VHH binders against F-box protein At4g00755. Designs and how they scored, part 5

Target 1, 377 residues: F-box protein At4g00755, of Arabidopsis thaliana (Mouse-ear cress) (q8lg03)
Amino acid sequence: MDFVNNLDTDTSLSILSCLDDPSDIVRASAVSRSWRQFVVKYSLSKNLCLKLFHQLSNVDHIIETSNDRNGESSEAGSSSLMDTRLLEKEHRAFALLARGCMSSPIESCIADAIRASSTDNYPVESILNTLEKRDRIGRTPSYWSSTGQHKTTVPESLLYKLIGDLCLITEVSIHPFQAYFQRGHPIYSSHYVRFRLGHEKDNSPHYNNSQDKKGEPGKSSIESNYVWTYTSQEFSMAQENRLQSFQLPEPVLCIGGYLLVEFLGRVQTQEMDGQYYICVSHVKVEGRSLAKSFRVENVDDNGKFGLKVLSYNDPKKMEEMDAEAGQDMDAEAGQSQLRNLEQLLNLLHRHPLDVVDYVWPDESDDEYAESEDEAEP

## First folded at step 23 (VHH)

Design L6 (from J5 with N32Y)
Fold by ESMFold2, last read:
Structure L6 (fold): chain B 377 residues (1-377), chain A 119 residues (1-119)
Amino acid sequence: as target 1 above (377 residues)
Amino acid sequence: EVQLVESGGGLVQPGGSLRLSCAASGFTVSDYWMSWVRQAPGKGLEWIGRIYSGGSTRYNPSLKSLVTISRDNSKNTLYLQMNSLRAEDTATYYCARELWNDDEAFDIWGQGTTVTVSS
């Protein structure tokens, strides 16, 4: 039975506010008109999103790509009618955000590399190389290198653009570079890595113009041009030639679409010059992108902004449309395989084979290891 | 409905230049990493280069000075400019869409356009 119709408001709020799963609030709003009206009136979808992602407190308003005025030209009318329209618009947007946070696919979220704090042999050893999974293309090494330093305390950073203005980030992975062409095959890692997520400051010439700020001591372009709304713990990094994954303690909603990777503490010198370097062959970030659903617009001087809704299509349905295109190619291959299998079966019926003489290898064998633990004194 | 169509191939004299086009439909090219790949007759695939979502480009080092990849977002079209063409550049040229995942697979391919470099 629909309990919202039969309970007082405070009891209904107590029950519904216990919903911690964004998808459950979306489901509750679909149960009946009374439940939907209650969810909308008390902003339950918005409040849950704010509870989960405090960065959303900077959202000032919602912008819809369709007609924001229900397609009507009218006088302002009652303030209560405009309040209802605002609450319904907010509900639609935050319900979509909640669905995206639960149903969008986990994917790599880096769209492009922006800059490094330093680059040796620019542009050959630039940050762009870190977007390649392999540490070489043909015979050419693929890695980013810092400049050399005599002190271990000089940090380095890599700046990336994410695939949209809203990404729910869960994991960052770093592959330190092993210089296979140097004596001893050294690995140029760092002691720690740290991650920051945030947005670019206003693009006005005074805001982004480094020439207007030339001569300012101790201020890097990265620090002056970006606002970091999340900073991770320092993660210990191993001196190992492998992709090392760093799970964030909780998923983080990145609004504005930038990732900074900081490398702290140099560990390896280059033999020829005795200087410390940091070298990275690959950087990957994984999360759920809401780029098909949202954009950030109209950032004001207080850091408040509008969320523009691009599409109310289900993010999972958009993934299914992309997979359907690939399925069309797979369907043709599958049809060809079926014809080949039918021909083989017809051949086997005409020419029976002695199965005892031909044993097909089992391709489903699990990997196994015999116990090799022998006791030693 | 997702499709890539290459065009602009044909016969070219050695030392000449040619620009290939790749028109996309059913998706926005700037939302993805896009690559050019070629295959000479009887040979394996050779990766030419990539354009990232933000417009940065990366090339096969052996081809870097000979090719340029660009994109026109208003036409949803990817381009490959080739200069100083040689007989060994005779191949079928494909554009391909990459996904951002870590398997680096190409999930959508064009049908290809053939370039023949001959006197």
Scores: ipSAE 0.393, ipTM 0.748, lowest interface PAE 3.0, mean pLDDT 75
Fold by ESMFold2, fold request of step 25:
Structure L6 (fold): chain B 377 residues (1-377), chain A 119 residues (1-119)
Amino acid sequence: as target 1 above (377 residues)
Amino acid sequence: EVQLVESGGGLVQPGGSLRLSCAASGFTVSDYWMSWVRQAPGKGLEWIGRIYSGGSTRYNPSLKSLVTISRDNSKNTLYLQMNSLRAEDTATYYCARELWNDDEAFDIWGQGTTVTVSS
């Protein structure tokens, strides 16, 4: 079983370098002290991570918190001992990264909506509406709309912040909006969609964050403020009122935490003005977040960054213990949470006739244009 | 030891205003989507609104003009400002953390704070 001790270094390295699954590297390092020392000495965990996720070549250094270093600290007097400590630190960080990429739960990765390249009737038809699954909240439509264009070739884009600086993205889903309140019930999709992942530029102008502007073109500001390290193929999008899922050919590790969704080729005109629009009711991004274990620090002009390790504890193991303890210790609380979630979901899906019949102040003024005959309780 | 604690409830006259607080411990509120939810006596839960990780807010359209959600990151605390309160706003008010920034699930709830609107 411990063939590393019985083989020369070149043969052992050849055998272990054939491992292309991070879990096999972890298993090899657990077989014996000789195997672990070999994996650490030859950087096998780091090299496999770089093979799987080329963006990790931009990791300049590993940063550990003081909590993890108090019990393991040793003073070293020579460069050979310092090299060993650096290799062990790298091994721990990249082994944890590999485990996170394989074992973290698949979840929705959008933290917030940032801006759209254009927005009709801002802020009513803004990008924020795309974070809602439904095309209606009660009687109120929920969608983002571009401004109108006479040319079909004018693209549009939506910019989102992800839940962490380090997310492994697997799938983007988009629901085109069908204008159920317009004659013909048109669907305002696009011919193609494309996804970009990246980070904010160093020293970028941030006037969009610090000032209120109406009608400002967002495309030039987006292009000047962000670096896109991944750009997908163009995916064909159907002119259909359904959530359409676009699985990336390979999972993509996003460094820096930004997603751009680009819509290419306008399809549908609005009858009233003859202009082409793009409208979206929902955008969802799925992947594995590593935000509980890592942060990305100080992306420089060359794209290099520090990888900060927040904790070496397995977040999946902690999540399982928390859920199990909650079930055993707080069975009534767990049942209450499930009941509350079910009721909330029913409220969000409630038909307009299920809404309380009383008139509420949010319908109170004629300061805005409205149709008196759109709804009846 | 993840916890949400609501406060600021009590008896309020019709037409009055009230600000509820939700203090969080064991996690950073700005890392998650957070919601306010209420339950009137004998009725089901009613979603009030959400604050996203980046600070954007969204509201139940039936309550939009009555409420404002805000967050103080230095205090790790959410707020719900309610104005022009009516008798039908009598309810227990909860703050809740959304699991995985997904509006399908709330994994952490507070114990609630009761607001009574009565003369």
Scores: ipSAE 0.415, ipTM 0.761, lowest interface PAE 2.7, mean pLDDT 76
Fold by OpenDDE, last read:
Structure L6 (fold): chain B 377 residues (1-377), chain A 119 residues (1-119)
Amino acid sequence: as target 1 above (377 residues)
Amino acid sequence: EVQLVESGGGLVQPGGSLRLSCAASGFTVSDYWMSWVRQAPGKGLEWIGRIYSGGSTRYNPSLKSLVTISRDNSKNTLYLQMNSLRAEDTATYYCARELWNDDEAFDIWGQGTTVTVSS
């Protein structure tokens, strides 16, 4: 019994909107042709992905590679057919994105080190040293060092390129450097660290005659070339010679593939000059990369971008999902569908619908107390 | 199949130059960190240098010889240019793919190519 056909659209939407896992929406789309059509028609995969990752609201359009176009006959179909094809493309892309966000292995997400806000002894104390796990290569120390500052409030930053244009970032780890070759073995940490995720500004000479708004004097030259779509809270960093892990409060989908690590509040002075330095031996970024499946194209000044799908990993399963939509449900397919529905129902039963007890306002019977006016004689 | 194949080794005179190649198959070299490593006769492995996926390079600071690591993405090939070679540069040279996830530094190795620096 195709329950979607027996329920009104609003009830069906209400039920399917209770699904908080994108994979469940994909499973729902596999239940029947009518369920798939419903999921596609109402863009449920997209809507759930947008709810989980608000950065996806800036997806302007989806681009598929020509190899996946084999089924789109160039026939100028009716506007309705074009709309259906667009919705199908969206469903495929967001289903793939959801799968990638949930199932891709957790790995190191740094592709390269781009730039430090300052470097004391370049190239010896370069940001590239932070990509080494160890604080030494043979007998040579391996660390990044800022320039010295008299003020503790002068921040520093390290800019990294991520392994993909789309990366789900979960954790950043930082190892403050201990100068074991200096008297007292000082640890050059900061009080706090903060993380920003974003993309490079499109320096395409679009004719935006926007006059040189003199950048606010405090934004480092690095910040001017990037748009930061996420900024974390400030995390406290210990003045300790160890790798310290900072878990983001939620997984963050980075679009454009850049991470900025900010160091706030200098802690340690160098004995020779009395200036404050920040030194780091290692930076690690952990998360899930979508680089095998997606690219970001043409990020505009408003942050809108094209989402390019590079490949659907299981073209056969998508074709099987499309082909099974065409073959008559033999009786065995009915039992698999029932199991999937039971699983969906069990998922729905595990989320207690907060029955908002519509407290019907008790019609308080205003007992009109008839004031018996005792007529005095 | 994922594979690395080194080539370009041979006999060279002191002060000479040599360019080694490492052809990759089954994966894209530009998507990974790649290293050159050498092993001299009777010695341990010595890391030479790395090229990052973004194209930056880092070298072992203990190296006395001038080396340059590069790649050609169109050929899916890494290179090691060595100049002013010395007898101490006699070794088998390996290219390796770095693994980002585990404490294991390298997951794929070539078979190596031998360089002999002799008069």
Scores: ipSAE 0.831, ipTM 0.939, lowest interface PAE 0.6, mean pLDDT 85

Design L6 (from J5 with N32Y)
Fold by ESMFold2, fold request of step 25:
Structure L6 (fold): chain B 377 residues (1-377), chain A 119 residues (1-119)
Amino acid sequence: as target 1 above (377 residues)
Amino acid sequence: EVQLVESGGGLVQPGGSLRLSCAASGFTVSDYWMSWVRQAPGKGLEWIGRIYSGGSTRYNPSLKSLVTISRDNSKNTLYLQMNSLRAEDTATYYCARELWNDDEAFDIWGQGTTVTVSS
């Protein structure tokens, strides 16, 4: 409160530069109008975000959903007034981004599976199966399988689309598949796994357009369609039937929304053909999604883009920013949603829907079309 | 108010077809994984299928020849097309929003629409 008014600018900047947590800058801006004005004037929220996440240097403008359509243009006569309004807009956006990156709940970040580098028995053993945490649904196995290889050095990869245009990724988890139906119950892991995060090239084909071709074997190179702006270390995988979690050394802000999981070094042969396979039953990506708050727009040829703010709805931040206005939130709407969830959980016996237990009342009637086709001469 | 409202149920003869709708309000369906689930009289819940945020679909293997899930993002609406209906397909049909995190869960449900398959 009184500290900013008693100190010169250099001393205030020295004190505030000791803040490494974007949430602390957001909290400092809520302490008093003097602190907020200082944080805005010196772009402290923006600069800390840039320090923590280099990819944000590609943001060249902020777009607000309720943008300035009339008053901003009529007041363009003073460059210092326009600079003040720009700094305020940037502060609001980067303060919200800082909150999202540091305090939003950790959640699963995969929106969809796109393509595997190879797929055995397509489409039955496709990448889409890795989005289910169980290795079977009733009697039907649920896993992705590569094609076979005679050399252990041929890698495999799985490509996923992440939720929204901005996700802060912290952890990737992989469950190798144990072929419980094969002699010896082999586990088809790899020696190492590596993760890449990035975006499509500007003129890359859009794979979502062909839903019946997800995970289909193809000749197109993933390297020709994607730009990887982050590549992790190689992590050792254990030859164990469990979900294995790989914490990234630092959280990574993924702009553009794609994850590549690379499997390096084949371990296990299939007894019947002597070839090496890699099989995965589950892939999970955890992080903090910013999709509810932000979208990436106006990407240019230099990789610069606009950061569009979709919503400033953060209960703690909204309450702090609107304290002078005195606006209240509707508590009845929150209680209504919680009551509806309780009703559904009681119907489902209290936990995540367990599809396996009650999905197959008559499994003998509805087998895979491929198996029925081969059974009839 | 986050809400899912199913419609399009009714009486259908065996061998017939029916298209159910699920209108969403208060959220965008393409931001979430969405499922159709059904409950026959006296039975537990049966998962029918899922549409992922990017538009991929996955089905209960026992039902995959019977059903098709689609989505119209401009109407914020999910659809379930059912073909070659049988008496055992008589059920209340729900759409549900999946909450993807460490534990799989459905956090928002509709109140359901009833389909009766009878001659």
Scores: ipSAE 0.484, ipTM 0.798, lowest interface PAE 2.0, mean pLDDT 75
Fold by OpenDDE, look of step 23:
Structure L6 (fold): chain B 377 residues (1-377), chain A 119 residues (1-119)
Amino acid sequence: as target 1 above (377 residues)
Amino acid sequence: EVQLVESGGGLVQPGGSLRLSCAASGFTVSDYWMSWVRQAPGKGLEWIGRIYSGGSTRYNPSLKSLVTISRDNSKNTLYLQMNSLRAEDTATYYCARELWNDDEAFDIWGQGTTVTVSS
């Protein structure tokens, strides 16, 4: 029974609005021409996406690349035809977006490290070190360090660029650094961490075009050049030398592709100066990237933006095509060398780099033995 | 087909400079983390450095002063500039695409290009 044709519009809308999975709306649109027309006319895909991801309310317009215009004859159709074409375009874009949010593989979402709020010894203790999974590169420690503070309440932050303008973020992981080369092996964690997702302000010189040295501690508050569309709760961080995972309460769609990690409450002092530091060896961000399908364009001061559709091809099929295209080559010889290389890399990874205890030369207390020259009488 | 092809290797005198190229096909280099790795004769693999998808670079501290990694997105090509080459820099040089998973560091390797530093 085709209830869309047999029920009043409000009842049909009420029924179809109970669908919580965007894929079900797409399936509904595939039932019949009338169902599709109904789904498109009432923007059900868009409305559901907006319900799931309120950040999408800032989509001002959709931009399609000319190659996907196979069917739209440029005939200046009536206003009604233009409206229908717009609704069709919206349906396609939001259906693709929904599919991407559900089906894209969970992967690391960090493209680059942009800036730390402070850095103690730049570039040795730069934010770039947090992109390394290990706390060492060869014999060299790999971590970011804040500057020292006397007050525990002074926050720090790390700014990252995500791999896409649209990323569905699910989890952030942080590894506090343990200074194994310091007495007592202190762990420079924070009490809490908080996450912000957002975009760069339009009036801000695109960081990518600024010759500003990536990873240098910015003098200006990192917050001034960005709009944060999401702010997480404060998560408690343990003072432990391990990767700690912080799952967001719900998947968050980041628009604009920036993540700020905020560290709140300093925990550990350095013995030498008595100041509080925060040190991080690794930051990981997990989620789903839509970078293959979407780009964000022209984010205005109100946070409104153009959503550009790059391709309607299934990102999975593109990955599978890329994977299948890799399988037909003589897999045996290359796999053996790759396995050997992988084993070698894994061996390089497994070799405990002997912590050469940089024995800081103990300043030998030259006990100046004051030779009491007994002045004989 | 996803492929990396290194080029630019050869014989160079001590103190010389060399620029290696790594042409990618089947994927966009700017979308991935890319590394250079070398293997000297009879030695293990040595990581040289990385360029992140965002364009920042990280280097092996032992090699940092001698190497620069860059890319040309329009050519879908990765580069390794090496300066002040020494005999110890004799190796086969590989470019590799990094995976962002915990299990595998690299998924795609080039065939390598050999650099020989000799008087």
Scores: ipSAE 0.391, ipTM 0.767, lowest interface PAE 2.0, mean pLDDT 83
Fold by OpenDDE, last read:
Structure L6 (fold): chain B 377 residues (1-377), chain A 119 residues (1-119)
Amino acid sequence: as target 1 above (377 residues)
Amino acid sequence: EVQLVESGGGLVQPGGSLRLSCAASGFTVSDYWMSWVRQAPGKGLEWIGRIYSGGSTRYNPSLKSLVTISRDNSKNTLYLQMNSLRAEDTATYYCARELWNDDEAFDIWGQGTTVTVSS
């Protein structure tokens, strides 16, 4: 049933708003030209993506690379045509984003280690050691160590750069280091860990420069140069020599590509000095990268930014399109459309529209009973 | 096609310096972690060091020779600068792209370039 053509706009919007997967909206847009026009006109892909990933509310505009500009003839089309082109561009971008969020491979999302809040023996016990899966390289221990503290309440943090400006993060794993070369083999864990995702502040001349000058671990608070758009709950960390996985409650879209790992509550003292340390042998971050498709540009003081689309080509489809460029495109397009419609119908059937019976209040006819004052004789 | 091609190997005297190059094709070197690995005659593979996508470097602490890993993004090329070379540095040197996801540390290898340190 082509409800987009047969139903009023509000009803159609209500139905399509029941889709919780942006990819389903994209599939809906593939049903027909009228469906596509509807999806584009009402920015359904964008709206659903914004609902799922509130960080996208800071997208100011979409930027497409010039290679896809083959069709923009400079004709000063009417304001209406410009609006349609903008909506189409938004649809394409958010459709690609949806695809990336759903179908991009789960991978390690750490590109580099940027800075630790402190380091005991720099560079030997550097944050870079946390990028190694093993707690040793040959016979040499591999771990990051904080400086010693007398107070257990002094936190530590590790700052990482993610592999893309847009990364959907699902899990962070931490391996507390066991000092096997120390008496008693102490494990220098923390009581809790917390995660923050965000971006560098615009005023940093290096936001676009991949050469983050890893300055010396200077006292400048890591927090001063970054805007954190997500902060997790505190997770309990066991004092155990194992990789411990911390699932985020939901996948979080990181805009700007930075992760801060915070360690809260020191648990282990070093015997020699009686101070509390935190030591980590490995940090892993898992999620889906959109780095091949998107970049973040021109983040302003309000956190608004341009979303640059690098390519609409799925890197996998380039391999498949080189293979399929030989066979007749016509027949499979029709069957794919039917399957998509059937899936959409099945999805719509699974969510019974709770028809909120708008009980129209019965206009109770206040029959003004004219009280005939019977004049007593 | 994704490929790594090492070059710059040869004969060098003890105490000499050598710069190896690794030219990448089919991918951008700066988007990946890249390592140098060597294999001496009759020995196993030895990891030399890595450059991260962000440009940081890490080296094998067991290395006795001074090495520096760098890259030129404009040339899509990785480099290994070696100084004060010793006979023990005689090996075939490989550049490799690291995989982040798999138990396999490396997915793409070069063919290698041989360095011989001899008087």
Scores: ipSAE 0.820, ipTM 0.936, lowest interface PAE 0.6, mean pLDDT 85

